# Designs tried in a protein design chat: VH-VL binders against UPF0179 protein Maeo_1037. Part 27

Target 1, 145 residues: UPF0179 protein Maeo_1037, of Methanococcus aeolicus (a6uvu3)
Amino acid sequence: MDKRITLIGSKIAKTGNEFIYCGVLEECSECRFKKICHDGLIVGKRYRIVSVRSAKHPCIAYGDGVKVIEVEPSNNFTILIESKKALEGLTLSHSDIQCNNILCKYYNLCHSEGMPEKYKIMELHEKIKCPKGNSLIKATVSTIN
Short names: E, the ipSAE of ESMFold2; O, the ipSAE of OpenDDE; V2, 0.75 times the mean of E and O plus 0.25 times the DockQ between their complexes.

## First folded at step 15 (VH-VL; framework fv_nezutatug)

Design s4 (at its last look DockQ between E and O 0.67; V2 from the best seeds 0.00; counts 0 for: pae E 4.4 > 2)
Fold by OpenDDE, look of step 15:
Structure s4 (fold): chain C 145 residues (1-145), chain A 120 residues (1-120), chain B 107 residues (1-107)
Amino acid sequence: as target 1 above (145 residues)
Amino acid sequence: QVQLQESGPGLVKPSQTLSLTCTVSGYSISEGYYWHWIRQHPGKGLEWIGSIYHTGSTDYNPSLKSLVTISADTSKNQFSLKLSSVTAADTAVYYCARDSGYYGDYFDYWGQGTTVTVSS
Amino acid sequence: DIQMTQSPSSVSASVGDRVTITCKASQGISSWVAWYQQKPGKAPEPLIYYASTLESGVPSRFSGSGSGTDFTLTISSLQPEDFATYYCQQANDFPWTFGQGTKLEIK
């Protein structure tokens, strides 16, 4: 997917930041930026900010205004996978770790949003000591194109 | 089709206030675009003066901020420029322009420009 | 303020020639650059925006390129109606700023 232009809240508009596109709000329906904000982005997909313009624009959805940014789909993800599936070069279908403890410090890594349906394990990192006893490994995974 | 037209006095005395109005047709300025004033001194380049959004939010060139006021009248589909304490350096062709609304702030529609001369 | 250094200030060329105008930004501005054509006694008209996107209605002999600090406007085969003054503009930071202009004259 090509680089896209969009807008995002000024407070989170920083190069290197990532966000999940969540779709169009009702208040965006008559906005002049509707096309640039929403066209070309896919709901539920994670994007990385590659550049930010300094100028702020008023936005009904963001009280502090928005900034114009360039984004690209995130290609690499850091997640936790089951140890038995941990093999560099292996292609996997994404599935969240079976856990409902939202207070766990690893919850976002076990339930990472915006993940592609399939990915390739690029690099394995350290084993994680799961509070529930799951055998997990931190891994860098990449989208399969 | 979107059209912009500048109007106002072509002659202003030093230390007085320059006042111009841009009348927009073919599009309502209340629908969410940015509207700009740009000037060009004789034989020189282009200088951005400032802009206004339909909500009333304004941005000014820092070099002119203390002297510039931009306002909008949505009922007349107009926006205006006031430049106080003018000098000979403010002699220029003044353009109003519309922001494209997409892909950054470039100017897709321009007025034909109006010449303002500052002279005693 | 971001400075846009445009070069050359003037260029003489003949119909059919390839012409290139450059603009250098004082800092990185990604692709937030537009190009305008201005004929005597007329308002500027947009040619290119976002560094390389051709404005609607503009002939395909015009093209823009560049990213970061260095940008170019190219006319692949100069036509009689192309003799004019050209300006680059940055749209990365307030205040919006223009290059000094390039006057394209008949050789």
Scores: ipSAE 0.086, ipTM 0.714, lowest interface PAE 3.1, mean pLDDT 91
Fold by ESMFold2, look of step 15:
Structure s4 (fold): chain C 145 residues (1-145), chain A 120 residues (1-120), chain B 107 residues (1-107)
Amino acid sequence: as target 1 above (145 residues)
Amino acid sequence: QVQLQESGPGLVKPSQTLSLTCTVSGYSISEGYYWHWIRQHPGKGLEWIGSIYHTGSTDYNPSLKSLVTISADTSKNQFSLKLSSVTAADTAVYYCARDSGYYGDYFDYWGQGTTVTVSS
Amino acid sequence: DIQMTQSPSSVSASVGDRVTITCKASQGISSWVAWYQQKPGKAPEPLIYYASTLESGVPSRFSGSGSGTDFTLTISSLQPEDFATYYCQQANDFPWTFGQGTKLEIK
């Protein structure tokens, strides 16, 4: 099956939420449930919560406990790309937009976490008004592999 | 690999406390799984009584919560059930069980069961 | 509490027959259902977990299906050793609860 089962903090365990798996937390290095929480997940990959099992379990890393979740890979991202590179169906190598303005309302779309080196443009959306004057367009992209 | 065995009295008088012990072999109770008590009434199906997690955390069926205590003795590799103020309705076969562990979604090992009769 | 309702309460069948037992949850439980077989004088034995995954050593004539609230255990061709009582169990939330059982009897 394409679903994976893992555990996540009860506060963020909601259907439709997405997260990027960042690896084993230092609090979990000696945890006996480390396999349940972490096996089968790929560091840097994005996952979407498909369902949440209601039972809450104790966890040393999460004071409010954890819930078992079913997840699936989320291969589609919404990002900003240079308008001149934007053609539906095109495969691009990822290159960070040259901007260090972490206060920008578009910052997370310009610096998407977990982005692979290559992606395919699936759909183009609206151009945005970049405060720095960059010509950017919002796009839905898909990871390759 | 894992084996569970219930022990305790087969006959208990009304109003007394039922005490049962589950002895686990082939696996340490202190390793990662919940340990459960489940009973089966004559003419009824199975009823989950409660469980104990290896850290000592317990969960009890709300219908029994004020009457039930589950504890563990990791040095003896045992866990125990106490059910206070028993009545004839507590006559059942009592099982201890291990849950599946990683997903906690079913009971993979069961004891053979011990019959407890509550009667004057 | 999540109630599990099994149907039918009993089935009379012959060796070689196909048998279907259903279980309905009182609320959505995704695929968090297990099935057990119990023979007289014995503890229940797991057959299927996560709605459709066979426990190790369970014959392939057993299968499970369903998600959400409606779940099915199917035995494709009954064998003499399959005459027993079958229970479903939800694993979505405490307290863990079981169906009332389905007795599978020989005609």
Scores: ipSAE 0.240, ipTM 0.677, lowest interface PAE 4.4, mean pLDDT 83
ESMFold2 (binder alone), look of step 15: mean pLDDT 91; pTM 0.938

Design s5 (from q2 with heavy chain E31S G32D S51E; at its last look DockQ between E and O 0.49; V2 from the best seeds 0.00; counts 0 for: pae E 7.3 > 2)
Fold by OpenDDE, look of step 15:
Structure s5 (fold): chain C 145 residues (1-145), chain A 122 residues (1-122), chain B 107 residues (1-107)
Amino acid sequence: as target 1 above (145 residues)
Amino acid sequence: QVQLQESGPGLVKPSQTLSLTCTVSGYSISSDYYWHWIRQHPGKGLEWIGEIYHTGSTDYNPSLKSLVTISADTSKNQFSLKLSSVTAADTAVYYCARVDFWSGYGDYFDYWGQGTTVTVSS
Amino acid sequence: DIQMTQSPSSVSASVGDRVTITCKASQGISSWVAWYQQKPGKAPEPLIYYASTLESGVPSRFSGSGSGTDFTLTISSLQPEDFATYYCQQANDFPWTFGQGTKLEIK
């Protein structure tokens, strides 16, 4: 995967961390780092930090400043899918599990941000007991390139 | 084209304060880049001293932090170095330089002044 | 501080020769390495940044490679104007640090 250079808040600039790029902030419009922060990223896509430089730069969006990082698009995702769709090797179009219980411990797995439009099921894990009775299974999925 | 030029006394007595100014032309220091001081002792390698951004934000080499002050005058398009309590060890060619952060490939010095020699001697 | 150990400290070569200079970082610094050329009485000039990207105007006979801790600057075919001192620099951590330099002399 192609690495990209960007900046992120110093407090969350850690190798292995992931984030969803949400786009340009209004306060970034006149920032000298705008090009570095934004040009190489795609809105809505999840990225993984692969390296961090220790040097800090001032940032009006991050009070503690920002650090330069190398990122790559996240390729593997852990999500919940409907059991009836659970087949290793199968390609699926992504769709969130329909549920509005934001307090559910599985909510992020049912509504994973930054998911590709299509993915391949790589590995199936345990079945999940959904409090609402949905038949779900945990799966590792990968982006289809 | 961006040009940097160092200026200041070439001779400083021990325990006094070394003061240098870098005049930048062809680009406003109040824009996008970081501005640095680097020195080179005779026959030796390069030592980074510190940097300043036009907002006044500075970072210094820890080995020199207690003795170094870097400031900027955007109205004159200049930035300055003050090094207090100098010794013979501070005899060097002093360079001002710019870091091109627009490249997106880290902090490297894309433009340098020609350097000014400062000798510490009684 | 991150130490940049540069080797060799000096090298003698002839016009047309292939020359390789190495720089080893005391810790992993990804590709955040720059190379500079300095001629006597002159300021350093950038050659390469981000380990392998040539600065604008730099001849293609110069190349850089490496990632992590080991980096190299290569001149494929020495020209008369290439005899100078070369420095590597890490741009990973404050304070910025340089290699001790490699003096390239004419044989």
Scores: ipSAE 0.054, ipTM 0.692, lowest interface PAE 3.7, mean pLDDT 91
Fold by ESMFold2, look of step 15:
Structure s5 (fold): chain C 145 residues (1-145), chain A 122 residues (1-122), chain B 107 residues (1-107)
Amino acid sequence: as target 1 above (145 residues)
Amino acid sequence: QVQLQESGPGLVKPSQTLSLTCTVSGYSISSDYYWHWIRQHPGKGLEWIGEIYHTGSTDYNPSLKSLVTISADTSKNQFSLKLSSVTAADTAVYYCARVDFWSGYGDYFDYWGQGTTVTVSS
Amino acid sequence: DIQMTQSPSSVSASVGDRVTITCKASQGISSWVAWYQQKPGKAPEPLIYYASTLESGVPSRFSGSGSGTDFTLTISSLQPEDFATYYCQQANDFPWTFGQGTKLEIK
């Protein structure tokens, strides 16, 4: 996986942090940093910060400015999957969990953005207490090369 | 052609404030460059002091942060260093320098002043 | 602070020699390393940034390599104008820090 240099908000610019690239904001369309900020990033894809430079730059999207970072695609996702489908080493096709409880504390793990079309289960973790009674387990998954 | 030139006293007494000015010619300090102070101790390596962006945003070496102030005067195309409470350990050649943010991959100092020697003694 | 440990502290070499200088970071810094050449009485001048990218106007006999913690500056065929002191610098985190220098002298 290729690494990429970009800019991100100063408060979240820490090595090890992850973010989902959501695209160019309209206020960024005229920004002098647009090329560095956004070129080479894929909308909806998750990235991990591997290196941070300390200099802050003004940015209309971030009140405390931005910092230069080096990123790599994050192939290592934590998601919730149905316990019945969950065996380490299996490759599954992505399928959304059918639940619309947007106030659930697990909502983002059930509806993780940037999911690959297929993924391999690398590690199973604890089962969770789903408010709707679904049998769900946390899993670390990876993209298929 | 970009040129940086340091100016200030060559001899400063202990406990006084060292004040240096970098005059920039051939380019505006209001650009998208970062402006830095770096010093080189006799027989020793280089030490980064701090940086300023033309809007007034600064970052300082933590070892000097309580003693250092960097400021910019865009009307004179200058930026300045003040280092308070100096001791003999502050004897060094002081450089001002520029970082080209658009160099692509990292901060490095593309233009340096000629350096000014500051001795703290007596 | 990230410490940059440079070796050797000095080297004697002849025109035409291949010279290598190493720099080790106290923690992983990816490729956020620059190299400088300094001649007596002058300011340092940039040679290489991002570990391996040559600054404009720098002769191709200079090259840089490494990532993570270990970095190398190489001069493939030494010329008379290359006798100087060389410094590495990390630009990964504040404060920016330099190696202690390597003095390259005529043998």
Scores: ipSAE 0.029, ipTM 0.598, lowest interface PAE 7.3, mean pLDDT 81
ESMFold2 (binder alone), look of step 15: mean pLDDT 90; pTM 0.930

Design s6 (from q2 with heavy chain H54D S57E; at its last look DockQ between E and O 0.51; V2 from the best seeds 0.00; counts 0 for: pae E 4.5 > 2)
Fold by ESMFold2, look of step 15:
Structure s6 (fold): chain C 145 residues (1-145), chain A 122 residues (1-122), chain B 107 residues (1-107)
Amino acid sequence: as target 1 above (145 residues)
Amino acid sequence: QVQLQESGPGLVKPSQTLSLTCTVSGYSISEGYYWHWIRQHPGKGLEWIGSIYDTGETDYNPSLKSLVTISADTSKNQFSLKLSSVTAADTAVYYCARVDFWSGYGDYFDYWGQGTTVTVSS
Amino acid sequence: DIQMTQSPSSVSASVGDRVTITCKASQGISSWVAWYQQKPGKAPEPLIYYASTLESGVPSRFSGSGSGTDFTLTISSLQPEDFATYYCQQANDFPWTFGQGTKLEIK
């Protein structure tokens, strides 16, 4: 595993939480924690917190301070699933939505080739207007294989 | 090169306030965030007393919190420990120490003073 | 408070021996363990941090391992200068706490 040590705001520093690294804030350009806080992270990459130290440290970017965390890259996918099946934390068997509209702008989210048969729902997002009237919701899921 | 040295009286009477100073050389205490006091009782292990940020915020061992004050004097590049209402149980070797993120992950004491022995007796 | 329990409390060994010292935390602390060497009349000196990372200038005969609650310091081939007292310390939660120490003595 590609584990990294970094800092994150104390309010969101919980094991199991995930975040997308968005880069260095303007306030952090002169921060003495800049190396630890930002080195080794890739902008736009999703990370999962695997451990948290409880000590808080001051940081301009986080008014309630930061904590040292260990993170790993997260293997999460964005897909569309039926809204009636969409409960956070459930493990579901993957099946493609029955729709052959290749011209649909959501086609790739409905037909997620390369997904294993099973996934766990991690986070629910906005509902999608399906041209065929399916009740779909965008979700972040994690493979379990 | 960072060097820390403790100073203060080696003998303190019961119920009085123990006062120690750590003098730092090699860089400014305003550049290192975490300055600590640790003590070692005769024949026993080490006990963390507390720390101070270079901005003045402190953290104290809960077992000592009502008795301990840690402060800094940036003009002298020093930080200090005051321990009130001492008893014979406070007889120990007292160390000042540093923690920073530049030489590690802020998770260990990378530099220690030589230690100063404090005896509490009548 | 997180308790750090070291074993053994003392060990007698000869130059060239392999020695292991263990430290157990009362709760999970990931890899946030440091090890120190203390010689008589002197301050502790850091050996290892983050369970297994060697401090600069420390000989490679010292190594650390462990994660979670169980941690080990190993000296692969004792040298005369290694006879000292060794302490573990957790840095997961304040108050930071130390093990009671392991005294390594010459036979």
Scores: ipSAE 0.281, ipTM 0.669, lowest interface PAE 4.5, mean pLDDT 81
Fold by OpenDDE, look of step 15:
Structure s6 (fold): chain C 145 residues (1-145), chain A 122 residues (1-122), chain B 107 residues (1-107)
Amino acid sequence: as target 1 above (145 residues)
Amino acid sequence: QVQLQESGPGLVKPSQTLSLTCTVSGYSISEGYYWHWIRQHPGKGLEWIGSIYDTGETDYNPSLKSLVTISADTSKNQFSLKLSSVTAADTAVYYCARVDFWSGYGDYFDYWGQGTTVTVSS
Amino acid sequence: DIQMTQSPSSVSASVGDRVTITCKASQGISSWVAWYQQKPGKAPEPLIYYASTLESGVPSRFSGSGSGTDFTLTISSLQPEDFATYYCQQANDFPWTFGQGTKLEIK
């Protein structure tokens, strides 16, 4: 696996947690940890925390400080796809479900962040009753590099 | 090339305060590394004492926390160790060392001083 | 505190021998383990960091492996200058701790 060492807010530094790397903050520009925090990560990519060290470092961006973590790119995603595209083993180009209802409980599954451009459908799950009437199905998809 | 050099009295009486200084050359202690003190009792292994960051924040071994103070003087490019109420158990070779945080592959002591012997004796 | 149990405490070997030193952590520490070589009257010198990465300038006969709790330092073919004491060290949690050391002596 392509593990990276980085730092993250102490409160969210938990093994198994995932986050989307959003890039360098302005306040990070002169930070001594800039290299460790940013050089190994790709903007817009989702990472999974695989381990956490207890050592805490001060951080201007995180008031409670940051912890050293090991991360790896997320390879599996649970998302909603159109039923007509739902076929296990099929490779798809990613596209969000067109919906602007941010209050929908399925919004994050319809608009999953950090998705690769292409993925393979690994497993199909239950159909989802979309409040707007879209024919959607839950799927586990994997990154194809 | 980065060099570290320990200095201070080699003899300290019991109950007094041990004071050592590490002088760093070839690199500024304010540029984002972690600076540590480690000691080694005669014929024994290594014991981590504590560290100081460029921000002045410190981490101490819990076993020594109440007795240890680490500080830094960036103007002299030095950092220091004070250990109060010393006993014979504090007789050791004391090392200052740097942690290579810039490697991006974890923490380890990449540069060490040659060590200075401190004997606690009445 | 995390304990690093190093074994053996001492080992006698001959030039050309393969030598293996192990270090067991009291809990999972990923790959945050370093190995050091110390000769009499000298400060420790780094050999390996992040479990398996060779420090710059270290001969390729040295190698490190392991993750989690079990770690190994290997010298593939012992050289005369390799007789020394070796220490493992964890940097997963403060306080950082060392193994008790392995003295490698000439047979």
Scores: ipSAE 0.429, ipTM 0.821, lowest interface PAE 1.6, mean pLDDT 93
ESMFold2 (binder alone), look of step 15: mean pLDDT 89; pTM 0.918

## First folded at step 16 (VH-VL; framework fv_nezutatug)

Design u1 (from s2 with heavy chain L103F; at its last look DockQ between E and O 0.73; V2 from the best seeds 0.00; counts 0 for: pae E 3.6 > 2)
Fold by OpenDDE, look of step 16:
Structure u1 (fold): chain C 145 residues (1-145), chain A 120 residues (1-120), chain B 107 residues (1-107)
Amino acid sequence: as target 1 above (145 residues)
Amino acid sequence: QVQLQESGPGLVKPSQTLSLTCTVSGYSISEGYYWHWIRQHPGKGLEWIGSIYHTGSTDYNPSLKSLVTISADTSKNQFSLKLSSVTAADTAVYYCARDSGWFGDYFDYWGQGTTVTVSS
Amino acid sequence: DIQMTQSPSSVSASVGDRVTITCKASQGISSWVAWYQQKPGKAPEPLIYYASTLESGVPSRFSGSGSGTDFTLTISSLQPEDFATYYCQQANDFPWTFGQGTKLEIK
């Protein structure tokens, strides 16, 4: 996988962390590091930090500054899927779980951002007790290329 | 073309403060990059001392942090090094250098170096 | 601190020879490695950065490779002006650290 160099807030600049690139901010338009931060990333795509450098730069978007990181596109995701669709090896089209409870601890797993249009179920994990009674199961899924 | 030039006394007595200045031409230090001090003891390798960014942020080698101060004067396009309580171990050629930037940081421009001898 | 162990400490070679210098980091540092050439009485000059990118103006006979902990500088065909001392440097973690150097001498 091709690695990219970019900058990210120092507090979240940790190897193994993932983030969704959301694009250029208005305050970044005149920043001399705009090219470093933005040119190599795709809006809406999830990236995994694979290395972090110690050096940091002051940033108006991140109060504690930004660090140089190497990232790669995330290929594996942990999500919740309906139990009826849970079969290892199966290819599915992505669709969020229909739920509007943003306070639920599983909300991000039910509504994962940066998901590919299609993915393959690689591994099934434990069943999840949904507060709304939905039959859900945790799964590791991989991008279909 | 970017050029760096070290200046300061070539002889310092033990326990005194070593003071050097790097004058930069061909590029404004206020426009970016990290500016570094590096030294080389006679017949030895290279040792990074510290750096300053145009915003005033500094980073120091932990082995020297308590004794080192780096500052910048953007009006003169200069940055300086102060090393207090010097000993014979601080005798070295001192270089100032510019960082190339965030993509594969390295020192792309160096001064010619200035020799500083610590002796009573 | 990250230690950069450079080898060999010295090497004797002839014009036209292929020369290889290695640098081993005490921990993984991705590709944040640079190589410098230093001649007597002169400041170091950059050759390679980000492990394998050739600095502008540097002859193509110089090349760098490696990632993680093991890095290599190669001179494919040694020229008379290449006899000097070479240093590797890591820029992954503060403090920046250098290898102890490799002196390339005429055989």
Scores: ipSAE 0.181, ipTM 0.733, lowest interface PAE 2.5, mean pLDDT 91
Fold by ESMFold2, look of step 16:
Structure u1 (fold): chain C 145 residues (1-145), chain A 120 residues (1-120), chain B 107 residues (1-107)
Amino acid sequence: as target 1 above (145 residues)
Amino acid sequence: QVQLQESGPGLVKPSQTLSLTCTVSGYSISEGYYWHWIRQHPGKGLEWIGSIYHTGSTDYNPSLKSLVTISADTSKNQFSLKLSSVTAADTAVYYCARDSGWFGDYFDYWGQGTTVTVSS
Amino acid sequence: DIQMTQSPSSVSASVGDRVTITCKASQGISSWVAWYQQKPGKAPEPLIYYASTLESGVPSRFSGSGSGTDFTLTISSLQPEDFATYYCQQANDFPWTFGQGTKLEIK
């Protein structure tokens, strides 16, 4: 129940898409839409688009224009965790899995964008077969404040 | 503070072009917002016709797109509607309006409306 | 185009009554609904936007609710000045479309 209204580039404005808010650009400092575009968003936080109005508006920062969207924080998401650390309810500090195999089908679960410093394990799922032999388990996690 | 006023002929013959002008006071149309034309038919209710932004960008109701032109004259602080090839079905009260600005989701200021009758 | 269907077409009520008017969208429009009041011979005036937010200067006896496809305008205790025609309007997608109107009459 944490919906916010904002603007985003028309090419990215699709329900279900997620983005990381990166802050106010110099080009936006005198824009009439600055408040709706940036107000109430936290730098570095991940948001999910939950609805899109179809009307396009001109914007200096986006050549194809922008659309009005409703967003919510993306607080729960799925990642891969070392099986030896995996216990439901446990709070862990984020640690990147050292693997640069971009072709791996699990790459995005090992290298989640915008991962917080700490997270809580909400639910454990199946183990996966890592091509490099790491012992990994799929988990639903939640951000911790 | 913002005021809108429609002007133009009240009677138009079939097949002619209807031309209306909206004069805006208390705000410069070159400074933002979308400026709209909306009409109200007896028995059919309200119909959005189209809009113009200060950069000249227009959006038109697809049902009217080939017949409608909306333009602006920022030096006179006016915007205008032309509707070609009118028929009796175009008899309505015509309003100009401004959208809500920051969210752009409703019409916050309306003109008084001008009645246009199309008859032979 | 998104169709907006209002119910009822008219309602007779007395001063002090509670009145509910509904509006249904032909597809999901989140909360992008506005409500207008129109007196005879005058332009529509906004009452509510974003489904439930009261326009400045509108009496608190007016309220709006709903999300998705089903929306409601409620007047909690009718006053003599509330007898008018009411319209809903969607702002989710072009073309912007209105409901057919609900006439609120003195009983």
Scores: ipSAE 0.328, ipTM 0.707, lowest interface PAE 3.6, mean pLDDT 83
ESMFold2 (binder alone), look of step 16: mean pLDDT 91; pTM 0.936

